# Designs tried in a protein design chat: VH-VL binders against Transcription termination factor MTEF1, chloroplastic (MTERF1). Part 22

Target 1, 262 residues: Transcription termination factor MTEF1, chloroplastic (MTERF1), of Arabidopsis thaliana (Mouse-ear cress) (q84x53)
Amino acid sequence: AGETSDTGILFREKLIYLQDLNVDPHKALRVNPSLRSAPISSVVSVETLLSSTGLSRPAVGRILDMFPDLLTSDPESEILPVLRFLSNEISISEQDIPKSISRCPRLLISSVDYQLRPALTFLKTLGFVGRDTITSRNTVLLVSNVERTLIPKIEYLEEGLGFTREEVAKMVVRSPALLTYSVDNNLVPKVEFFIEEMRGDVKELKRFPQYFSFSLERKIKPRHRLLKEHGILMPLSEMLKVSDGQFNHWLLELRLRSAERR

## First folded at step 5 (VH-VL)

Design X83 (framework fv_bepranemab)
Fold by ESMFold2-Fast, scan of step 5:
Structure X83 (fold): chain C 262 residues (1-262), chain A 123 residues (1-123), chain B 112 residues (1-112)
Amino acid sequence: as target 1 above (262 residues)
Amino acid sequence: EVQLQESGPGLVKPSETLSLTCTVSGGSISSYYIAWIRQPPGKGLEWMGTIYDSGSTNYNTAVQSRVTISVDTSKNQFSLKLSSVTAADTAVYYCARHPYLWSGYKTYGMDVWGQGTMVTVSS
Amino acid sequence: DIVMTQTPLSLSVTPGQPASISCRSSQSLLHSDGYNYLEWYLQKPGQSPQLLIYLVSNRFSGVPDRFSGSGSGTDFTLKISRVEAEDVGVYYCMQGIHLPYTFGQGTKLEIK
């Protein structure tokens, strides 16, 4: 408990507190300039609230280091509504709140009214209800802006693949990670490779939307080249969902069948 | 220790607007969330509304159309305004500090109360 | 609105004897976080209310250990193990789970 009234001492106390949390104070002050004048009680109240959820002190420190704007957030009006949203509207149990936050710290800097609830409502219209409802494992979907991020991805899949909105909705419910992938860096290169190099039928992509979860350079391209080299055709799911060892075994077995037929 | 003190006009005429202030001392106003509670003579307690550090508010639906709670950081004050008052609004009005409400937190509930200010609505 | 009903509305107790006050809510006060959002307040004659118990059973700082709270869901109890003269006043239960927050009608404790 500090009783200092000197402004220089109070600033030094904040730096010590941040360092104790393993938060980089120089980065925090650069990213969040308001931290210079914020009372230390503000920072303490944020840490206390986050720790009360069950997060370990190192985990709290990592979150605050990642998002220094949280250091000056009002716990009751900016953070607590997120925690209540997860408990009341998503129905995540208290014991799973720390896991939800650890998997997606960005939840804590997201507005319930302007981001999380609109995203949840939109996701429900796509079919994230019942057994496919949002859980602690996929709360990352809630932190993407509907108009700027989610809808453009759906429109790309609709326009690029010639699918209806309903067909795309079924794809994203089956493979929610699709909504987290970059259009330019992930979706476009994988679609182009599938159409141009693999000469694939786009209908197979709606049957196996998990295609987009696999590395283009490390898995898709190498496995396709091996199959093409040996004149072997197989469904995407058989090609991609198995381990390298299982794929090599299947490839050997298929090659043996081909050789026996000759 | 944090202290809260209400002040107001004492007497308000029917149809006028009641204005009350809650002055915070012994701590920063930005560190406290304030609730307003009233008590008609000889009756029980009624929650009117709460204001948070951000300026966001929650109001009792029974008075929602008439009540406004605000904060003035330059004066270390919270204010309650209640419009179109009637004799039914005659009561002692309290302001109270509300700490953080997350489950697992060390303290919950209204732990510091002002002394109360009596408001009589009469012609 | 959640209605909070206290029984009895008044009781007179000889000093040193126990007292018990019941509070019933029209709806469950159990939140999805596992807690019941029930508080107890005491208003001594001529004074402001003061917090006694929060989250059903947690005594507020400085509250004597003769006060205890219990209950869950819709039925709650405040007990005073040995009533003292300073305990005279009106006791209120309050729910803090749903807006608007609501109080019971109060129980007046007097000394015989």
Scores: ipSAE 0.000, ipTM 0.379, lowest interface PAE 17.5, mean pLDDT 83

Design X84 (framework fv_bepranemab)
Fold by ESMFold2-Fast, scan of step 5:
Structure X84 (fold): chain C 262 residues (1-262), chain A 123 residues (1-123), chain B 112 residues (1-112)
Amino acid sequence: as target 1 above (262 residues)
Amino acid sequence: EVQLQESGPGLVKPSETLSLTCTVSGGSIRSYYIAWIRQPPGKGLEWMGTIYYSGRTNYNTAVQSRVTISVDTSKNQFSLKLSSVTAADTAVYYCARHPYLWSGYKTYGMDVWGQGTMVTVSS
Amino acid sequence: DIVMTQTPLSLSVTPGQPASISCRSSQSLLHSDGKTYLEWYLQKPGQSPQLLIYEVSNRFSGVPDRFSGSGSGTDFTLKISRVEAEDVGVYYCMQGTHWPYTFGQGTKLEIK
């Protein structure tokens, strides 16, 4: 009898603790059923470790709400190795660890031995070394599976665009976000538009791989349409780097100049 | 039980390079740094540098230009090389296991030390 | 570099009496993570140093409860409530908050 009452009280305390962190208890229990029987000390230990990195309490709560499996992780054997990897193998400064985690909370649920280190090794073969080494700004690359995610993207750029591995590696090092984009939903539509509608030379994509960072519907297509309408051809960097205001002002001036002639 | 054992030449001539080895046995080094600390006769302790099994190092600024620490993970061996030695480098040299002190729930200082190896710099 | 200053440099204590050693850092040892990485080590004659206290006040496993650490910011103290013959040696404070790690000069504790 005493055990049943104590169990109910302890479970309620756990729910209150999660609510105070702004973690949805019902979602957490659905995603991580082991949370039901886990001691509250386990949950507190995880929150304490994450807070000790410099993460604010609301930031910790958002991370735990996003990845409830962390609530029952052993801090010493599952979370601390990730923090050590970021500090020792990536050489991220202590001040930047909270930012790295906030930008990519998935780092905390990623195996160092089976995911993060293999990904780092692969990225180094592409040229993420020296001044282009992985930093707090691009740790998101470390959470992608090498075989199932990273290699297929490299192969698409090689086979789809006719580039060598060395050429693709240089593109990726110059624009690391390229490895985070979906082949089917991002890369393919942008390549097809560039080749078919813009009649672009794929060699320009090697020189300006940042092309893939711009919205196809909100920036690339509208700006190309306006340039084509006025018979203007320009490099991708000139077309895409300027703000919407600057582009529209420039286009307005061209129209005014044209109207003066007409 | 984790054990650390230093080995070195005992005597080194001025201007030469001192080379020391620390062998780790009985446990995993993946959760710890290995630190090198020295102690000149009758003086205090001086931290020389640390290394992680990945090869990442941090060095004492006073000896940074002369010191190199390396690791051979296949042998669980850590090496310290100190170039251009002088009489001031005469000391007992220790290696010690230092748990990673990032920002964990549980942290320790240097909990396991080797017995030390005496190095005399003399002509 | 952080300079660690210990006082006194030597102590002679009758067995059973308390001893106190102070350690001062040239700047705050409070880390940005909220922790203070101040450690105490004991080196017995002819032996390697051994860890006594980590994070200011946490006693390392196997260390007798007569040892205690306290302090914050730049001022830290190691206390031995009842000194025993086995406690003779040189005591060092060390900061691990900033690279490079630095030790105090050491305090020699002797039995009268």
Scores: ipSAE 0.000, ipTM 0.372, lowest interface PAE 20.5, mean pLDDT 84

Design X89 (from B07 with heavy chain S56K S102G, light chain H31D; framework fv_bepranemab)
Fold by ESMFold2-Fast, scan of step 5:
Structure X89 (fold): chain C 262 residues (1-262), chain A 122 residues (1-122), chain B 112 residues (1-112)
Amino acid sequence: as target 1 above (262 residues)
Amino acid sequence: EVQLQESGPGLVKPSETLSLTCTVSGGSISSYYIAWIRQPPGKGLEWMGTIYYSGKTNYNTAVQSRVTISVDTSKNQFSLKLSSVTAADTAVYYCARVPYYGWTGYLYFDYWGQGTMVTVSS
Amino acid sequence: DIVMTQTPLSLSVTPGQPASISCRSSQSLLDSDGKTYLEWYLQKPGQSPQLLIYEVSNRFSGVPDRFSGSGSGTDFTLKISRVEAEDVGVYYCMQGIHLPWTFGQGTKLEIK
């Protein structure tokens, strides 16, 4: 006949519900202590909204396991504005919303007013408009802080390499992944290798900004070594775009042709 | 599975405040909105307002100055209060569920309570 | 406010015959999301209203396939292919696009 608290039976029901979603309850409680007192109805409301987008139950569980703070989020004031932003301001089709969220779950914990819309506005100034507009494939760019993350990368390319803002903008539109790479761990080592070891002209990086998407240790260095050993010079795109098998076959053909010519 | 049950006084005097309660069983109130709809004797249906478990409300402008809807999540109860009642407020009052499908979904009244008759008379 | 107008206000049908009810809105019910927020409800004598059709043409769970909805913009129709005794009641259309949500005045269906 009496009311029960969030301890005992109600708490146990909450743990079982989380386990059914394949959410680690102990990790979730550690990351989000508010779960201890939150009613199970809060978790159900979040799951219901996310499932309504077309996300499968396992996908919803995976997202909630990654970001347990969502388990106590208010769907109307915290999650729904993100979904409306993707649909209304980015113009992502209804069927692609689940893909957008699955590719970048961090969208759901990002403020529309303080993160997503400012990032979109900044990206538009770089040239992400028209045919190069933000789509479900590159929404990851929206979750990066403009002042602390995006601008420092633009500044490195401008000041570090001697490019204009307009030139950098064209580079990132052609290779949006550039804005996701670490300056210290990705961009700097690749630039140093290109200038010092490859004796490259930095203007070629503007023509092929995809250079930064290739592994320095697994592709760039090994292929440069092979080309140098054989006295071969070629554009970065020809060097890097082909598979290992295609590159090895091509190099073999060149060596055989050189031997026949002799 | 989900059931809605209205309760309240059958008779209210003019100028007083009408207070009604809707109790929901068989589900969690966080997964849907609750709407209040009334029907005067022999007339059609009039939407009064809708509430989500967070306390967010929408009211019909015709009664907005007099109506307040609230929620008690611990009891799965929704309350409607209508102040300064007159004979025109005599009606059967229903609560109905609106599934929470967010921006992707459909906003309709899928399950209704049995209704509770309210007569405003001295 | 959006005004919902139903015609006819009442109709009597012989069992097994079809019935048709029209609903007209004072402005378009098409939202910017591409969806049209028009529902149909049935209130049987002495009972609460029940949902029949949502978003113009989608039957709610358990609703017989005798019931069908159609229409676009401001003109909508509910059809019953073969009326049965259990279909007696008052039918209401409703718009859910703009606040306040509004119902039609109702159409009473009787059996001859």
Scores: ipSAE 0.000, ipTM 0.374, lowest interface PAE 20.2, mean pLDDT 84

Design X90 (from B07 with heavy chain N58K Y101F T104S; framework fv_bepranemab)
Fold by ESMFold2-Fast, scan of step 5:
Structure X90 (fold): chain C 262 residues (1-262), chain A 122 residues (1-122), chain B 112 residues (1-112)
Amino acid sequence: as target 1 above (262 residues)
Amino acid sequence: EVQLQESGPGLVKPSETLSLTCTVSGGSISSYYIAWIRQPPGKGLEWMGTIYYSGSTKYNTAVQSRVTISVDTSKNQFSLKLSSVTAADTAVYYCARVPYFSWSGYLYFDYWGQGTMVTVSS
Amino acid sequence: DIVMTQTPLSLSVTPGQPASISCRSSQSLLHSDGKTYLEWYLQKPGQSPQLLIYEVSNRFSGVPDRFSGSGSGTDFTLKISRVEAEDVGVYYCMQGIHLPWTFGQGTKLEIK
């Protein structure tokens, strides 16, 4: 190989290594140009650290393909602090670390000092403490920017619905997914339908904040239409918690009882 | 070529603090761990502790209350201090490099220093 | 602590003959990541230990093909297909899965 430099040979070795992990080399190089000159030991170090948590090789490959910037990250200063934060400050058990990462790979590209810890502190002020503390199941809340993402959602529920901050905090603790929903694309359309079409009392949204987890087009609107057509009123939880089959059986039973009284 | 060299006093009195230094040459200490392993005369190997170049440490619980490992990246040096020594601490002390990154501390030692003999005697 | 037990404690081999060393751990060395964190080291007389094999069966750079590692769970073997004079020394197995990291007692290999 007299025509090819050692650098050229090492570059091709990196591409083969990435392909072995099922990482798209072209995408990785496009997203992370520094990968072109980074030593293969850098890539191997990252893969080794992630694998040491218990992540399978295919899972590591998927994460690195999703976030190619990780391929040139310093494991000690950029990745290890996240793992230690999850273990020491969130108290996620060793065996649950891989599950936490698999559920939210974005944790690995999130700054502990500038993102994860500020988010945790904010969530604690809302009531994510004790039995409602952050666990491996809801670490997705930690990757949302407090000022740009979390606070505007709290303010929308507070000001838009006329709730106190304490009331909103209780809603969010009861239904943490609320903090993951878009204000404009999820919360606003569902609130407007509830108030304008369903003639709902907003206090019911405080009692059943899970309302926002249901599809407006596939579940909320169709079920409301059927109830309205038959002159039936029911709480949101009874309307929405059940499968389509169960709802249809429930609707049939209500219609039969109504007919028997006439 | 990466090389490790231990240095320190060969004789330490009982109850005093043993201080050893490991100097790394032929490469940067960034991105790998350094471990301290000791070997009493005629006996096997005992891991003492490991430090990442950033200062993060893991210690053997058997010596954890007495051992401190530190790093000086500007000098490319690692230090081991073992307090309240007894005759049982008489051993050859090695520093060794760990290129394996693991949040849990899974390790292997790829390059070792020559070792330095420490005798604890009055 | 994980206890690592080696057998035999010593063996003498004629040059060119094979040698086998066993290592047993008090608990499984298989990690949830699918890897088994067992290493083999050789300490030649008057020298520092040197890495031979990591993760059960992977030869370290420069280690001759005559060295091979095998095993799973708690039972591991280091084999030398044809012993040479330069192989004399004490062999140690080590586990790196759980703190504290622990070594076997050592197996002394001598030439007859």
Scores: ipSAE 0.000, ipTM 0.390, lowest interface PAE 16.1, mean pLDDT 85

Design X91 (from B07 with heavy chain Y101R Y106W; framework fv_bepranemab)
Fold by ESMFold2-Fast, scan of step 5:
Structure X91 (fold): chain C 262 residues (1-262), chain A 122 residues (1-122), chain B 112 residues (1-112)
Amino acid sequence: as target 1 above (262 residues)
Amino acid sequence: EVQLQESGPGLVKPSETLSLTCTVSGGSISSYYIAWIRQPPGKGLEWMGTIYYSGSTNYNTAVQSRVTISVDTSKNQFSLKLSSVTAADTAVYYCARVPYRSWTGWLYFDYWGQGTMVTVSS
Amino acid sequence: DIVMTQTPLSLSVTPGQPASISCRSSQSLLHSDGKTYLEWYLQKPGQSPQLLIYEVSNRFSGVPDRFSGSGSGTDFTLKISRVEAEDVGVYYCMQGIHLPWTFGQGTKLEIK
C-alpha cells in the first residue's frame, strides 16, 4: 500500500541490503539519520573497503551494526587514514589489520590526529616501546581519551595507592588491560576489597597487577570466601591464576593436610 | 548503462595549460572513482591519475608536479588540468571508471570513454 | 615502479587457431588479501581499450569464453582458444596492486 516512487524503491533496496548484512536498519536510521538520504552505493563502498582488508562479510556487518555512522563515512578521508595509521605508524602487518579491527572496531570511528596519535604518544611515554610496543593485541589502548580516561587511571595508581610514576608505568606495561578498566567501577571496588576484606598489602598489587583482570563477584570474592572459611592464606597469583578445577583440587589437598595436623 | 565522454580543445600551444573534461551519464558519480589514462600516437597506455568523488586524488609521479584532477558533483563532471605542456604531451586522453578501491590495490577500469585527441603544437 | 613486459610484441594467426600472449611483472602481483591484481585489456583499431580479464582469470561481463587468463606471482598468460576476426587489436596487461598503475607495452594481434 501507499505510494512508491523511485526514492521509496531505492530506500527499500537500502533496507534490504542492510538486513542482508545483518545490520538493524531501524537502529541504524535512529543513530545515523543521514543514512535515509545516502545512496546505496556509498554504503557498498564502505563495505567494499572493509572487506578488502580481509574482514568477512558477517564481521563487516557486525561492525556497521555497532557503528552505523560508518555507513555514510567517506572511505578515503575517514576510514583509509585509520588503516594507514595502523600499518605505517604502528607497523601492524597487512594480514593482522582485520584482526586488529575485529578486536577493536572503535578504531574505525576514531580520529587519527585527535585520538589515535595522541594516545600512541602518551603510551610511548609510559614505556610501550621496543619489545613492549603497541601491537594488534592491544590497539584497544589507542581509543581511550588521554585526558579524560588514561591520565585519571595513572593518577589513581600513583596518588591513591602511593606508587611512583615509574612503578605505575612498569605495572601498566606488564598488564596493559589496567588502562581499559574503570576507576570507579573496577579499580576502586577491587582495591577496597583487597585492603578491607583480604587485609592485603598494596605492594602485592605492584607485583601482581593482573589482580585487576579477575572478576570481583565471580572469582575474587568466592575464592577468598572459601580460603577464609578454611583458615588458609595464599598469594594472589596462586589464588587467581588457576582454573576452578585446579583451585578446588588444591583446596581439597590443603584441607586434608590441615585435618591430619589437628 | 554508465557512459563516459571526454571533451577537450584538440590543439594546445607549448607552455600552456591543457584542460579536459569527462562527463558521466547513466549513473551517480558518488559510487566510484574516475581515472585519466593517455596514449601517445603509436605508443602504449600511461595512467595519469585517479579521483574519488569526494575530491581525494592519486597521481602518477611522472606527471605529479603538472597534473591536477578535480570533480564537480553538481554537473557529474571530472576535469584534468596539465600545466606547462610540451610536444611529449600529445596523446589521446581517456577517462575510465574504477568501481572501487580495495585497501591493498585498485580493482580495474571497467568502462572507458571514447577518448579525446590532444595535439601540442604551435 | 612495477615494470610490465609482454611477449611477443606482435603475432599473426590464422582464423580458428589459438594465440597466447605472455606478461611478466618485475615484482609479485599477489597481495596478502589473497588476490592477484593482474588485468588484460583489448584495444581494437580506432577504439578505446576494453576490459577482458581481471584478477588473472576472471572474464569481464560479455567477454567470450574463448578468452582465458592464467598465471601467478610474476608470470601471466592470456590465451585465445580460437581466434576470430573481431579479436584483432592490441592487448595490454596491467598491474593494479601498487601505484603508479602500469601497463605492458602491448601485443599486436593480426590475422594472416
Scores: ipSAE 0.000, ipTM 0.433, lowest interface PAE 14.3, mean pLDDT 85

Design X92 (from B07 with heavy chain S54R, light chain K35Y T36N W101Y; framework fv_bepranemab)
Fold by ESMFold2-Fast, scan of step 5:
Structure X92 (fold): chain C 262 residues (1-262), chain A 122 residues (1-122), chain B 112 residues (1-112)
Amino acid sequence: as target 1 above (262 residues)
Amino acid sequence: EVQLQESGPGLVKPSETLSLTCTVSGGSISSYYIAWIRQPPGKGLEWMGTIYYRGSTNYNTAVQSRVTISVDTSKNQFSLKLSSVTAADTAVYYCARVPYYSWTGYLYFDYWGQGTMVTVSS
Amino acid sequence: DIVMTQTPLSLSVTPGQPASISCRSSQSLLHSDGYNYLEWYLQKPGQSPQLLIYEVSNRFSGVPDRFSGSGSGTDFTLKISRVEAEDVGVYYCMQGIHLPYTFGQGTKLEIK
């Protein structure tokens, strides 16, 4: 479209528009310098496309605040292909597209050809097919780089723990969040604690890969210390899946039975 | 107070499968392990295996390939199946409660059933 | 497997006199938590085994105070301060620390 004769007013209008969306203008300009010269119509076009999916205005604002590069994206060539991929290749229903995006906004800044489709193809080789196919609940797996992120995690489980590829594939299908965790900051400390402090058999992690989804400091360590203190053993799943109330009740019951005998 | 009662056929032919049940009364099985221990005539005690009410098991390596322990929470029952029996499997079979068990595998048996005699003979 | 060895295999005691039964394990039963996981069971004639002592020295509910357990590592002892007629039976030690859990061969206690 045409320009006004006062470019200072146009820039101010852009700042006001962002503030109305609850987008931090200073952060947006720092992260996306192109925003300074971009016409306001480009920002409006992006908002319009995202709103057309069923996303609320506050939800759109949160997404744009999180990824300011979207503010200058071309809707037809950069955003619409992602929405079509979710609908046509993943087969997410139209009403679930907003939920998929809200759960994983990073989908919108991910290339279909260089990121999402290669990741989907790789995940299918691990067993994310049929009943275990990618849905709106686990699209987060699609935004991880195959070579730099996914394969190293698979290799850690295979070579580091002595599991076969087939065993690892079954683990990640049963607990997809495994593929989102850091090897160095999440997996390694939890494995070391299981082996060294809990004296666990690492093969038990194949039976309960959800072990890695629990907080090491807030759940695993405190519950293990209580069980060890009282000489109580329970399966890993019983130890970790129950609520704090249920765990404390079971521990109290077992302690009372122990004390009854002393 | 928890009571345990074993039941089974008494006589089993060589090569067949021995099947025993342990019925728990006077309490819920939901916070206990149950163990099976046997005693051949004139001999000592041998631990066979232990099961948690949610199904996790530990078996004695001497019988591991032949033994299966299972639980039916709706009937408050535990079952022991021992396949390919021989005369060496003739024994009194006991079920016993494990109230206190550590992650390292430490346990003891506080209450025992009355035992059921199983004879393996043609 | 941990082998549990009891001595003596049989003993006869005059009523009112003390009795002592030894149990030795082929490996230490001392855990890194500082505890030894050894139990004593009594099997009276025609009856099921019953728990007497757990974790070396803790008497089970209803067990008379004339029964006491002691020991550490590989050497454990069960003592009866004054043997009574009701104490007749076979005594078994058991290690509950390592799979497979193992019992001693038993000690038969008789009255003279």
Scores: ipSAE 0.000, ipTM 0.372, lowest interface PAE 18.5, mean pLDDT 84

Design X93 (from L11 with heavy chain H99D K107D, light chain H31D L97D; framework fv_libivirumab)
Fold by ESMFold2-Fast, scan of step 5:
Structure X93 (fold): chain C 262 residues (1-262), chain A 124 residues (1-124), chain B 112 residues (1-112)
Amino acid sequence: as target 1 above (262 residues)
Amino acid sequence: QVQLVESGGGVVRPGRSLRLSCAASGFTFSSYGINWVRQAPGKGLEWVAIISYDGSNKYYRDSVKGRFTISRDDSKNTLYLQMNSLRTEDTAVYYCARDPYLWSGYDTYGMDVWGLGTTVTVSS
Amino acid sequence: DIVMTQSPLSLSVTPGEPASISCRSSQSLLDSNGYNYLDWYLQKPGHSPQLLIYLGSNRASGVPDRFSGSGSGTEYTLKISRVEAEDVGVYYCMQADQTPFTFGQGTKLEIK
C-alpha cells in the first residue's frame, strides 16, 4: 500500500517550487495537465538546463510561466537541440544565447527539424546571409511556419502590391519585422489606408517598408489627417519617424507660417 | 530508459586494430556529443576522445591522435571508436559517456550517462 | 594540458562524519560566460563512473543533497555533509574547459 500523505507532500513540493520561480501553478496545471503526475526532478532538469545558458532565475521562471509545456519537456530531445542549433547553425555566441531565448522564448518549443531549420533555409533564399544573417536580434523569424505564415506574407507583397520577388526580398531584409506582421490584421489595413486615403505611391512602400511597423490608429491615421487638413504632403519616413512631440511642434510651426502668409 | 552499451573489446596483439561500438537508447542520440573515456587496470580515469552532436568536431588525447578515429552513425544510434596500431598502454576498460552540453565544440555539462564499459587488452 | 591535482589521495571517514576533497587546476577553469568547467565523478567499486557535480556547484539528477561542490578559478572543493556506507569509492574531479579533458588522480574514500 502507498502512503497518500507522502504523495501529497511531493505534489506540494512541486507547487512550492513553481511559486518560488514565479510560475502560476494553476495556469501551469490547466495548460499542462501532465505536470500533475510529473516528478519534480523533471521540472528541475528543465530549469537547470535553461539556467546553464546564463539565463537568470527570474527569466527562466518567466519563460516557464509563458510556456508551461516546457515544465514536462525532455531537456535532451526537446530543448538541447534548439540550443545547439542556435550555437552551431546560426553561430550565435555563448554570451548571446540567453539574449536570443529571452527575446524569443518560443524558440524553446519549436522543432529544429520541422520548424527552425526549414525557416532558416527559406530566410537565406530571401537574402538573410552575410551582413544580413540571422542574429540574436531577429531569431523570432525562425519560429514562423514557412508554408502557413512566411510564404503567404511574401505572396501578399508580391501579388497584392505588384512587386517582384527580388523587390520583396529587399524590403524584408531591410525591415525583418515585416515577416512577423499579420497579413489580414496589419498589412492589408495599412496598405488600404495608404492607397485609398493617403493616395500614396505604392513604390514608396518599397523605399520605406518600416511603414508597416507604425500603429495605423495611433500614428498613421492621426498624422495623415493633420497633414491633409493643412494641405501638406511629405514622405512616409518624414511623417512617421519623428516623435509625437516633434511632429506636433513641426505642425505648430506650419500653422504659424500659414497664418503669417495671409 | 536512457542507456549506453559498449561492445567490441577483446584481446589483441600490439600493432593490430579493434573497433569499439557504443549503442544508445532511450534518448535523442543526434542531440548529444559523446565521449570515450578509458581506465587502465588499477589506474585512474583518462579521457580519450569526443565527437560533437553533428559529427563535425572531433577531439583526441595526443597519445591516440592518428591512431584512433571517433565516428557516429545517427541512423543506427551508434558511436564508434576505430583503434589502429594498438599499444600495450592502450589496455583499459573503455567507457562511452554522453555530453549533454556540447554547444560549439568541446564545452561540457558533465557526463551524466555512462555505459558499463568494454575491456581492451593489448598483450603479447 | 591542464593538470588536475586532488588532495587527499585517500580518506577514511566514520559513518555520519563529513568529508572534504580538494581539487586544484593548473590554470583557471572560469570561462568568459561565468561558468567554472569542473565536474566531480564517483566510481563505486566495480561500477562505472557516475556524475555528482557539474559546472563547479550543480548537483546532478538523483544525487543526494549531502553532496555539494564549491570553488572557482583554480581551487575547487567537494563536500559530503554526512558520509554513508554507499559513498565508498574513488572520487575524481575533471576539467572540461579545454581539450584534452583531464581528470585528477582520484581520491579513495573508505569507511572506518
Scores: ipSAE 0.000, ipTM 0.377, lowest interface PAE 18.7, mean pLDDT 84

